# Designs tried in a protein design chat: VHH binders against FERM domain-containing protein 4A (FRMD4A). Part 10

Target 1, 303 residues: FERM domain-containing protein 4A (FRMD4A), of Homo sapiens (Human) (q9p2q2r20to322)
Amino acid sequence: RRCQVHLLDDRKLELLVQPKLLAKELLDLVASHFNLKEKEYFGIAFTDETGHLNWLQLDRRVLEHDFPKKSGPVVLYFCVRFYIESISYLKDNATIELFFLNAKSCIYKELIDVDSEVVFELASYILQEAKGDFSSNEVVRSDLKKLPALPTQALKEHPSLAYCEDRVIEHYKKLNGQTRGQAIVNYMSIVESLPTYGVHYYAVKDKQGIPWWLGLSYKGIFQYDYHDKVKPRKIFQWRQLENLYFREKKFSVEVHDPRRASVTRRTFGHSGIAVHTWYACPALIKSIWAMAISQHQFYLDRK

## First folded at step 1 (VHH)

Design e10 (framework vhh_ozoralizumab_d1)
Fold by ESMFold2-Fast, scan of step 1:
Parts: sequence; C-alpha cells; structure tokens
Structure e10 (fold): chain B 303 residues (1-303), chain A 124 residues (1-124)
Amino acid sequence: as target 1 above (303 residues)
Amino acid sequence: EVQLVESGGGLVQPGGSLRLSCAASGFTFSDYYMYWVRQAPGKGLEWVSEISGSGGSTKYPDSVKGRFTISRDNAKNTLYLQMNSLRPEDTAVYYCARDEITMIEDVGSYFDYRGQGTLVTVSS
C-alpha cells in the first residue's frame, strides 16, 4: 500500500508499505532521514474517517490502523507527540531542530492559540534564525511573504499587513547579534510557556450532555470549558490517578484525593477515590484511551 | 555526481579479519544514514549494517552482530566496516549504500545509491 509521510521540514516520503511493516520500523526509517536518536518524543499521526487525529501504535503493523477508505496513498504525519517542559532537557541538536520546526508549524496552522503581539515577537525569532541580523525594512517584508511566520488570524486582527510587518520589525531590530541557536532557544521559551502548548484536545460530553474539551499531556488530564481551551476547570495530575478505564462510549478516571484519603483513613465506608466520566463516539474514546495510556507511560518513564 | 567507491576486499581464511572502506563524494556525507549491504553469489542483497549521519547510532542483523562494526569519519567522507571472525558464508560483494528516497517493498530494499562493490572471499 502506497503511503505518504509528511515530514516537519516540508519534505514528503513516498513509501510502498508492506503488510508486515511495524509502525516502530516506519518511525525508525523516518528518524533516519533526520539523524534523529531521541525518537521517544515523536510519533506518526493520521486523520481517521471521522476527521480526528490518531497516532500509529508502535507495536502494531502500519496497515492494521483504521485509515480513511479513500482512493490514493495513506497520508501520515511525522511530528512531536510527547512534549516536555523545556528543550533544555533534549540532548541532540537534531531533536531541538525538530521541536522548533514542530512548534513553528503548530503556531502557523493555529493549532496553538497565541496573542498577536506574541506572534510578532515569535516571527522576529524565525527571521533571526533563518536570516540572521536585521538589514532593512524592505528585506523583512520580502522575507515575511516567503516564510510561514504570520498566521492568518493575527493578520485579520489588525488594520493592515504593514502594521503587522512594522511590529515584527520592531522586535527583530532588538535581536541584533543573537546566534541561530539563541533565536531557537528564545522562540521555544515563549512557545513552551503558552498554556495550550503540548496538550492534545478531544471534544467530549459529560453525563448531562454538556460539551467539554478533554486535554491530555505529560502533566496529566485536564477538563476545559468548551469555549476556553486555556484555563482548565479540572486538573488531574498523573500521580493522582488511581485507575483509567473505557467502555464503548465512555472514558473514566479514578482520582486519588490526598485530603479525602487522609480523612477516610480515620473513618470507614469511604475510599477517598472519585470517578470522573466523559462521553464520545467509540472511535474518539479509543483515541483518548490510546493517548492517555501513552502519555501516562511517558510520564512514568521520565518521573 | 554522487559517487561511492568501496575498497578493502580480498581473500581471507575463516576466522580472519578485513576492514572495508567507502569513499563518498558529490553530497553532504554527514547528512545521510549510510549502510553496508552484501550480495552473495546467486543471492539477493542483504543488509549487514547501518549508521546514522553523526555516527551515534548503529544497527546490525543477528547474522553479523558482535563480529562486524560499522563506523564513519565525516571529516574524510569515509565509511568503514570492520569484519572480524569471518566465516565462509560471509563471502559476497560488499556495497556501501545511501538512502535518499525510501521505497519499502520489504524492510531491506530501500537503498537509492550504491557503489561498484568490493569482493570478500572467505575460504580455507
């Protein structure tokens, strides 16, 4: 089966995938094109029949995943799956480069919401990384037309493109003398501080049918108001989770409450464990489960 | 323009050692994973070692694991294969290979460039 793997540097790999090929072998092959040793942060994603993002399970065969029944090649995406607090924990320049490319893509595609003034500062670091020191206003305006630095939403929030370009120029002029590496570190420092960075969002409902976002990350499970992905309403840290389980249309967590557990130890008939349940279609519940187990294992491996 | 030139093959007795070299030119050597593959008389290509662009990661099949060591010198654009404890079944033409376009019909057949090869004969 023909498969097309989109890489973070805008390249695509055209592959004829055999039925026996394991997802981990495909990840190894893709990683080889970047001289990437720290593969544990990355995955290969695809969009399922319902339009939801799914990830290849490394111990399964590539072609045993539920791809859309469309004509043409299977479309796959190589990207960061497991986020960390800071790129300062990364060992290799190849890993740092890929986290930077992933972050730029997420900002540009508006997968991470960010204030337009922050976007302008981020764009200045993109210019410093790609082109070095500021030279002239005309060169910057030309470069911004070629680089995917300014998301459409940021451009629409302001009276003119010239205004946006002028703000980027103001930030860019302040960066004179910064190395490529410093620009990457400064860019990532800003992006890593954003509340939505590194969170995988799933649209769910509670038992009353009220819509929520369920977020999964290396920090735990988060429940967000459907109109606010930034400020979580409930936070379930991995260390607080006693158990996870799912059924056809529901995903549940059992959380350990340290305060309630301490009080319960002095009384009887109460375990100090609360159950929280969310509902979605079966395909989405399976995706949530797979991500939750993977994020929890990533947490345990790092501690 | 891309060229890979293998050398170092020859006749060796069982239990002996050989060191193969591959001189690369026409591309940025350090940007590419490199491979050693071999073809025994009347057989297909068999992968025998893999090395990352930086040289930090290496991989071997069970048939040569512990006996063969792949290495590279990026300053000299040269790939090496140290072969120890050679056996008659190691007799083959050895090629160095570069992967630029991946076409997997099976896991071991995604090599886009290889050199002319160097013959290794292991006999009494």
Scores: ipSAE 0.000, ipTM 0.102, lowest interface PAE 18.1, mean pLDDT 83

Design e11 (framework vhh_lunsekimig_d3)
Fold by ESMFold2-Fast, scan of step 1:
Structure e11 (fold): chain B 303 residues (1-303), chain A 123 residues (1-123)
Amino acid sequence: as target 1 above (303 residues)
Amino acid sequence: EVQLVESGGGVVQPGGSLRLSCAASGFTFSINALYWYRQAAGIERELIASIYSGGSTNYVDSVKGRFTISRDNSENTMYLQMNSLRAEDTGLYYCATDLPEWFGELSYDFDYWGQGTLVTVSS
């Protein structure tokens, strides 16, 4: 089966995938193109028939996943799946480079929610990394047309393209003398501080049918108002979780909750346990479960 | 595992030309910034030219108009074309690439340097 793997540097790998090829072997092949040793942060994603992002399960065959029934090659995406607090914990240049490319892509594709003023500052670091020191307004405006630095939403929120370009120029002028490496570190420092960085979002409902976003990340499980993906209403850190439960149409977490300790329950140093349950179609629940187990295992491996 | 190997140095008369090459391996060449440094007898290593992933270049004033830095991402090779060479251009020429500045590393302290190639301009 023909597959097309989109890489973080905008290249595409055209592959003939055999039925027995495991997803981990495909990841190894892709990683070899970047001389990447720290593979544990990365995955291979695809969009299912409902438009939801899914991830290849490394111990399963590539072609055993539910790809959309379309003519042409299977489209796959190599990208960061497991985020960390800071790139300062990464060991290899190749890993840092790929996290930077991933972050730029996520900002440009509007997968990470960010204020437009922050976008302009981030764009200045993209220019410093790719082009070095500011030289002229003309050169910057030309470069911004070639680089995916300004997402469409940021452009639409301001009076003109020239206004956006001028804001980028103001930030860029302040960066004179920064090396490529310094620009990457400064870019990532800002992106890592964003509330939506590293969170995988799933549309769910509670027991009463109220819609919510369920966020899964290296930090834990988050519940968001359906109209606000930025500020979580509930936070469940991995260290606080007793158990995770999976059923056909529901996903549940069991949290040891000190605030629910009660005299009537005769706790004597034991806190109450709270169970939180969310509902979705079976396919989405399977995706949530797979991501939750993977994120929790990633947390345990780092602990 | 990351390696930079310079070549193309030699002896040339004043006004002559040389083309230096830097062959790279062990990292994603196309996204890295690359640099040429020169070290002459009795002076510190000096940045001569830089080239960024997007093709932007920078030169020290003493070589502007005489030297041209370029890169070939398909061959993982960087070049320095040196024209109108002068006696003061004599020295060891190094190629370098930087890592992101994290854990407090300084931008002039590259983890990845080549071994150098000697350029001698003599009459």
Scores: ipSAE 0.000, ipTM 0.243, lowest interface PAE 17.4, mean pLDDT 82

Design e12 (framework vhh_sonelokimab_d1)
Fold by ESMFold2-Fast, scan of step 1:
Structure e12 (fold): chain B 303 residues (1-303), chain A 124 residues (1-124)
Amino acid sequence: as target 1 above (303 residues)
Amino acid sequence: DVQLVESGGGLVQPGGSLRLSCAASGFTFDDYAVGWFRQAPGKEREFIGAISGSGGSTYYAVSEKGRFTISRDNSKNTLYLQMNSLRPEDTAVYYCAADTSPEEWLYLGDYDYWGQGTLVTVSS
């Protein structure tokens, strides 16, 4: 089966995937194109029939996943799946560069909420990394049309494109003399501090039908107001979770907090366990479950 | 040839402070990023922090942020690590390293040249 793997740079790998090829073997092949050794942070994603992002399970065959029933090649995306607190935990330059490319893509695609002023500063680091030192206003304006540096929402929040370009130029002029690597690390220092960085968001509902965002990361499971992805309403750290389970249309967590237990809230006399449940379509619940188990395993592997 | 020589290690009690030095030779010191790493017995080498050639930019590992300060004196070809509020888990051999890669400078990753290390022991 023909598959097209979109890489974090502008390249695509055209592959004829055999029925027995495991997802981990495909990840190894993609990683070899970057001399990437620290593969544990990365995955290969695809969009399912419902339009939701899913991830290949490394121990399963590539072609045993629920791809859309479309003619043409299977479209796959190589990107960061498991985020970390800081790139200071990364060992290889190749890993750092791929986190940078992934972060640029997430900012540009508006997958990370960020203030427009921060966007302009980030765009200056993109220019410094790609082009080196500032040369002229005209070159910058030309480069910004070719580079995926300014997301649409940031442009809409200001009086003109020229205003946005001028703000980027102001930041860019201050970076004179920074190397490509310095620009990457400075960019990542800003992005990794953003509240929504590293969180996989899923649109869910509670039992009463109220919409919420459910966020999954290496830190745990977070529940957000549907209009505020920044400040979580409820926080479930991995260490607090007694159990996870799912059914056709629901995902549940059991939280163990014996200090909060009361006689009236205990079930069958055991220490305080609370059950929290969210609802979504079956395909999305399966995606939430797969991500939750994978994030929890990633958390355990690092502790 | 490039050489890096660490000094200043020793025995210190918990809560104490130490300043490590790294003397560099054999390359244009102020043109390259240099950093500090450590390795405890039986553990992998871990990154502590790095400083740009000019000294205008620094980057620290999150676990050491606020306790350790990296600095350099380009007139003396010397890199420094100021370590405060030392804990027993800080016991390790401390290495300085230089990234003389012509392609790019990243604070982390594959450093070309390494010193032989200086032992820091934090115990009562």
Scores: ipSAE 0.000, ipTM 0.358, lowest interface PAE 13.7, mean pLDDT 85

Design e13 (framework vhh_7qbe_3)
Fold by ESMFold2-Fast, scan of step 1:
Structure e13 (fold): chain B 303 residues (1-303), chain A 120 residues (1-120)
Amino acid sequence: as target 1 above (303 residues)
Amino acid sequence: QLQLVESGGGLVQAGGSLRLSCTASGFTYAMGWFRQGPGKEREFVASISWSGGSTYYADSVKGRFTISRDNAKNTLYLQMNSLKSEDTAVYYCAAEYSLDDFLSGEYDYWGKGTRVTVSS
């Protein structure tokens, strides 16, 4: 079966996937193209029939996943699945490089919301990494047309493209003498401090039908107002996890908080246990469950 | 595919003790023990949450049986003390992913069972 794996450096791998190939083996193959040893942070994603993002289960065969039933190759995406507090914990330059490429893609595709002034500073580090020191205004304007450095939303929020370019030039001039590696580290330092960095968001409803965002990360499960993905309204850290449940249209978490007392539906209960439930369509609940168990396992593996 | 394998069953005298174990082939959240005695329907024995902080017991085994787990080994235990002839059954390990099915016996995954015979 023909599969097309989109890589973080904008390349595509065209592969004929055999029925017995495990997802882990496909990840190993992709990782070999980058001399990548620290594979535990990465996954291979695909969009299901309903348009929801799903991830290959590494212990299963690639072709055992529910891909959209359309003609042509199966489209897969190699990207970061498991985020960490800082790239300073990464051991290999290849891993750092891929986190940088992943972050650039997420900012450009507006998967991470960021203030436009911060975007201009980030764009200057992209230029320093790709082109070295500032040479002229005209070269920068030409390079910004070729590099995916400025997301559309940032351009819409300002008086002109020339204004945005001038702001980038101002930041870029200050970076004279920085190495490629230093530009990457400085870029990542800004991006990893952003509130939405490393959080997988899912649109859910509570039992009253009120819409919320449910965020999943290596830190835990977070509930956000539907109009604000930045400050969580409820925080469920993995260290407080008592249990996780799901069924067709619901996902539930039990957390232990000695400061809070709760009872189960049965006649006997346990003090300090709180239960929280969210609702969504079956396909989305399945995606939430898969991400929740994977993030929790990642958290446990790093303790 | 998640697989559950029970062990530790055997013949024991009334008043004695026995410890059952169940090893899962992968990650599990809530787990429990069920049993089916000769000529009886399958019944709930005990269940435990992922953290091990929440446990539930059937009235017939409260104070005699203790459920526990070791998540590092993906292993569930049932310590059975003060065994009675009516505890004679095949004991089944189960794992589930539903809050509503936590105590109902409608679990997602089941082992093949391990036999416990209590002689008088």
Scores: ipSAE 0.272, ipTM 0.690, lowest interface PAE 4.0, mean pLDDT 86

Design e14 (framework vhh_sonelokimab_d1)
Fold by ESMFold2-Fast, scan of step 1:
Structure e14 (fold): chain B 303 residues (1-303), chain A 125 residues (1-125)
Amino acid sequence: as target 1 above (303 residues)
Amino acid sequence: DVQLVESGGGLVQPGGSLRLSCAASGRTFSSYAVGWFRQAPGKEREFIGAISWSGDSTYYAVSEKGRFTISRDNSKNTLYLQMNSLRPEDTAVYYCAAEGYDSLWEYTESDYDYWGQGTLVTVSS
């Protein structure tokens, strides 16, 4: 079956995928195009029929995943799946470059929440990385039309395109003398500090039917108010998790909670275990489960 | 489209100092990040350090930091490597190269588009 893998550098790799091809073999093939050794941070994603991002399971065949039932090639995306605290832990230039390209894409597609003033500063590093030092206002305005640096929402929140361009120019002028690599490092240091960076969000409901965001990351599982993705209401670090399980319409975590143990006075020797449950459609629960298990395994592999 | 020519190599006694120069031909030298590499007989090419196209940022291999200093003069299209406290282990052919990647990555030969012919530095035993 024809598949089209969108690469982080805007190229598209077109393949005729055979029924027996494993997802890990496809990842290896894509990684070879970047001479990428540190492939453990990356995955291949696809959008399901509801528009939600899903990920290929490496030990499964590519074509055994639930792709949308539409004509044409299967569309896949090569991108970062497992985030880390800092690119300073990465060893290869290919890995750092891909994290930078991934971050730019996430900001541009509004997958990472960021204030427009920070967007303008980030856009200046994109210009420094792509074009070097500031030369003229006219060149910057021309370049900003060709580079995916300013997301649509940032443009709509300000008086004019010219205002946004002028803000970028102010930041850009301050970067005189930075190398391409230094611009990437500075861009990533800002993006890595953003509260939503590295978190995979899923729309869920609690037992009362109240909507929440469930966030999965290298740090653990977070529960957010539906209108606030920045400050989690509940934090479940991986080291606190005793068990993870799911049913058709629910995902549950079992944690050691000393506060709960205190309330129950360790009734019958119980260790103060608390169970937290979230609800969603079966397809989304499967996606949450797969991501949770993968993030937890990534956490264990880093110990 | 830059051509690089190294000079300043020669015989030095252990503990001595030497300054290498790399002359670039082409008007785009100031647009390139540039660096220094060395290769001892029978060994692979080793990164020493790099400098941004403006000269404001420098990147060094951990083992060489503190003994070697990279600088550039864009008005003269020239890159420099100041080497201090030289050891017999520093004996190698020294190459300058143009267009490299960042301060966090370990620069490899593939990160550089243009290379000089090299200049021999011999540190007497």
Scores: ipSAE 0.000, ipTM 0.095, lowest interface PAE 23.3, mean pLDDT 82

Design f01 (framework vhh_sonelokimab_d1)
Fold by ESMFold2-Fast, scan of step 1:
Structure f01 (fold): chain B 303 residues (1-303), chain A 124 residues (1-124)
Amino acid sequence: as target 1 above (303 residues)
Amino acid sequence: DVQLVESGGGLVQPGGSLRLSCAASGRTFSSYAVGWFRQAPGKEREFIGAISGSGGSTYYAVSEKGRFTISRDNSKNTLYLQMNSLRPEDTAVYYCAAKSYWGTRYSPSEYDYWGQGTLVTVSS
């Protein structure tokens, strides 16, 4: 079957995928195009029938995943799946480059919640990385039309395009003399500090039918108010995690609570375990389970 | 590209102080994060501390915190290591090294440019 893998550098790989091809073999093929050795941070994603981002299971065949039933090629995306505190922990320039390209894409596609003034500072680092030192206002305005630096919502929040361009120019002038690598690190330092960076969000409901966002990351599992993805209402660190389980329409976590363990010490059969359950359609529950297990394994591998 | 040359090493008594310098030539020094490392005979290179290109951020190995201070003068393209309360176990060849980015990983493999080293001997 025809598959089209979108790469982080805007290239597309056109492939005829055979029924036996494993997702890990496809990842290896994509990684070879970047001379990428540190593959453990990356995955291959696709959008399901409901518009939600799903990820290929590396030990499963590519074509055993539930792709939308459309006449065209299967569209796949090579991107970062496992985030870390800082790119300073990465060994290879190829890995650092791909994290930077991934972050730029996430900001541009508005997948990360960012204040528009911060976007203008980030755009200046994109220019410094791509073009070097500031030369003239005219060159910057021309370059900003060609580079995916300014997301649409940031442009709409301000009086004019010229205002947005002038803000970027102000930031860009301050960067004179920074190397390409320094621009990347400075960009990533800002993006890594954003509360939504590295969090995979899933729309869920509790037992009472109240909507929530469930966030999955290298730090743990987070529960957010449906209208606020920034400040978690509940935090479940991986080290507190006793068990994960799911059934058709529900995903549950059992977390060790030392306070509750102390309170229950005088009653037989109690271990001080707190159970939290969220509800969604079966397809989304399976996606949540797969991501949670993968993030937990990534956490254990780094510990 | 940047070239680094250390100086200021020598023999010093236990409890004494010494300041090492690292002179940079080539491209603009302020565009590089720089660090100090040391290596005793038969041992691996160990990290001492690092300073960002602007000098606004510093990071030190826990074992050296408070005794060693890193600074830089970008107008002179020079990096400094001020070493106080020196001990015999501080005896080593001291290296300065540069990398094109600031970050929290300080292994020798992250640094692109290295000096030749300067010997510091702490002995009575």
Scores: ipSAE 0.000, ipTM 0.097, lowest interface PAE 21.1, mean pLDDT 83

Design f02 (framework vhh_etentamig_d1)
Fold by ESMFold2-Fast, scan of step 1:
Structure f02 (fold): chain B 303 residues (1-303), chain A 125 residues (1-125)
Amino acid sequence: as target 1 above (303 residues)
Amino acid sequence: EVQLLESGGGLVQPGGSLRLSCAASGFTFSSYAMSWVRQAPGKGPEWVSGISGSGGSTYYADSVKGRFTISRDNSKNTLYLQMNSLRAEDTAVYYCAKGRSYYFGSGSKYAFDYRGQGTLVTVSS
């Protein structure tokens, strides 16, 4: 089966995937193209029939996943799946560069919500990394048309493209003398500070039918208002979780509840556990489950 | 696609020991709690032991507690049951079972997605 793996550096690998090929073997093949040793942070993603992002399960065969029924090759994406507090934990320059490329893609595709003024500062670091020091306003405006630096939403929030370009130029002028590596580090320090960085969002409903965002990350599970992905309404840290489980249309977490921590004779057998449940279609619930278990395992492996 | 293949069963004398293995494939082994379930001739299935996805939590039926030890090797996709001080009452077909949860919770003893073919353990003199 023809498969096309989109890489973070805009290259594509055209592969003829055999029925027995395991997803971990495909990840190893992709990693070899970057001389990437720290593979534990990365995964291979695909979009399902409903448009939701899913991830290959490393110990399963690539072709055993529910790909959309479309003509042409199966489209796969190599990207960061497991985020960390800081790139300072990363050992290899190859890993750092891939985190940078991933972050740029996420900002540009509007997968990370960010204030437009911060976008302009981030764009200046993209220019410093790609082109070096500021030379002229004309060159910057030309380069910004070629680089995926300014997302559509940021452009729509301001009176003109020229205004946005001028803001980028002001930030860019301040970076004179920074190396490519320093620009990457400074870019990542800003992106890592964003509230939505490293969170995988899923649209769910509670038992009353109220829509929420369920966020999954290295920090835990978060519940957000449907129109506010920034400030969580509920936070379930991994250390607080007693259980994770799912049924066809629901995903549940069992957490330690301090109000119920004390054993009483009246509540024998119900010590300190609260259950929270969210609802979605079966395909989305399976995706949430797979991500939650993977994020929790990543958390355990790093302790 | 999900496959669970048990091995290690056989004939053993009372007081003896036996180690069962279950080779798992077709799913992310480390992401699910696993169980051992047994069925004696003419009886219904009895849950024996369970282990969380990480291996950090283990659970046992009262009938085997202190004699059996469940463990897993996630790098080899293999589940184990070390059975010591075997009794005639332990005679049964032993099945490896995949749970629906990462943790071994309240539903794990009675709700399995998949069960293997089983391996026969006979304890007799």
Scores: ipSAE 0.000, ipTM 0.248, lowest interface PAE 17.1, mean pLDDT 85

Design f03 (framework vhh_7uia_1)
Fold by ESMFold2-Fast, scan of step 1:
Structure f03 (fold): chain B 303 residues (1-303), chain A 125 residues (1-125)
Amino acid sequence: as target 1 above (303 residues)
Amino acid sequence: QLQLVETGGGLVKPGGSLRLSCVVSGFTFSSYAMAWVRQAPGKELEWVSSISGSGGSTYYEDSVKGRFTISTDNAKNTLYLQMSSLKPEDTAVYYCARHLSYRFWSGSTPAMDYWGQGTQVTVSS
């Protein structure tokens, strides 16, 4: 079947995928286009019939996933799946480049919430990385029309495009002499500090039917008010969790509760354990389960 | 003590059908999601299908969708797997399993209880 893999550098890889091709082999093929050695941070994603982001399971065949029942090529996205605290932990320049491209894409597509003033500072680092030192106001305005640096929401919050461009110019003038690598590091330092960076969000409900966001990252599981993805209401670090359960429409975590009787980590359903349960459709519950296990295993592999 | 007993396996030609049964005892059947998992010679365990404790939701591995049907009879404490359009690659020992949990401290894949010795399914011309 014809598949299109969208790469982080805006290229598309057109492929005729055979029925026996494993997802890990497709990831290897994509990684070879970037000379990428550190593949463990990346995955291949697709949007399902309901519009939710799903990830290929590396040990399964590519074509054995639940793609939308639409004619035409299967659309796949190569992107970062496992986030870390800092790119300073990355060993290869290829990996650092891809994390930078992924972060730019997430900011531009408004997948990460960020204040417009921060956006203008980030845009100045994009210009420094892509074009080098500031030369003139006219060149900057021309470059900003060609680069995906200013998301729509930031533009809507201010009086004019010219106002936004002027804010970017003010930041950009301060960066004179920074190398491409320094611009990337400074960009990533800002993005990595944002509260929503590296969190996979899932819309869930509690037992009373109240909507919440459930966030998953290498740091654990987080519960957010439905109208505030920034500050979690509950934080479940991996070290605090005993067991994870799922059924058809529910996802449950067992948390060691210090206010109750002591528990053994080898015990299920002990009286010293608190249980938290969330509800969603079966497809979303399976996605939450797969992501939670993958994030925890990534956490263990990096200790 | 928990007990799961699998029956119904056998030799069948490609395109044929088989119905596997699993009788459970020692726990409240409807309180747990149940699964069928299989293991072909020289390969790892493969999850095949799951059914919710209520029986209202079913889940299938993509390679068996449209060919296999999982069901329960709560009055008989029995789990079924109806298999149709069988292929040589379906050859495996099939195990009835109760969904357990993922243990954060062990980092293991989701574990399941196996009480019986499984039932052998062989698809061959």
Scores: ipSAE 0.017, ipTM 0.447, lowest interface PAE 6.8, mean pLDDT 82

Design f04 (framework vhh_lunsekimig_d3)
Fold by ESMFold2-Fast, scan of step 1:
Structure f04 (fold): chain B 303 residues (1-303), chain A 123 residues (1-123)
Amino acid sequence: as target 1 above (303 residues)
Amino acid sequence: EVQLVESGGGVVQPGGSLRLSCAASGFTFSSYALYWYRQAAGIERELIASITSGGSTNYVDSVKGRFTISRDNSENTMYLQMNSLRAEDTGLYYCARGYSKLWFGSPTYFDYWGQGTLVTVSS
């Protein structure tokens, strides 16, 4: 079957995938194009029939996954699945470069919410990395038309494109003399500090039907108000988790809760354990548990 | 290659006791949560007991106070001590290891299963 793997550097791999090809073999093939050794941070994603992002299971055959019934090739995306505190913990330049490309893509596609003034500073690092030192205002304006540095929302929030370009130029002038590597490190330092960076968001409901965002990351499980992805209402760190449970349309987290342990009335199950449950369609619940399992395993492997 | 091998099943009278063992190989035993499932004829497999890598245990209500799950990380073995056995405890007992080091409570998402050991409680 025809498959198209979108790479982080805008290249596409066109492949005829045989029925027995394992997802880990496809990941190895993609990694070889980048001389990538630290493959553990990366995955291959696809959009399922319900429109939700899913990830290939490495020990399964590529074609054993539930791809949408559409004409044309199966569309796959090579990208970062497992985020970390800082790229300073990464060992290889290839890994750092791919994290940078991934971050640029996420910012440009508006997958990460970021203040427009921060966007302008980030755009200046993109220019420094791609083009070196500032030369002229005209060259910057030309380069910004060619590079996917400014997301549409940031452009709409200001009086003119010229205003946005001028703000980028102000930041860019301050970077004179920075190496390509320094620009990447400085870009990533800012992006890593953003509250939504590295969080996989899922739209869920509680038992009363109230909508929430459920966030999954290397730090744990987070519950957000539906209109605020930045400040979590509840934080469940991996070390506090006793159990994760799911059944059909629900996903439950059992956490050690010192406050709950102080309750004198007998509670069914374990004293000191609080249960939190969220609801979604079965396909989304399966995606949530798969991500939760993977993120927790990643957390434990890094101890 | 991950392997799970159950043993200790047999025929016992009501009120009797049995100890089941699950010998594991092919993975870092101490790092994983492990589970005991039971399947009676014509009934879906039921999770009856679990033990996390940290030693936290959980039991289905019908076996609480009668069954005790434990692990010996030095021997790569998990146990189920079954006391005060009842006719309804009859079934195939399966050892399972999940995809991760947390307990997830659903057999459809477990990575590996043993072959099962038969427990019959009858006079």
Scores: ipSAE 0.000, ipTM 0.263, lowest interface PAE 14.0, mean pLDDT 84

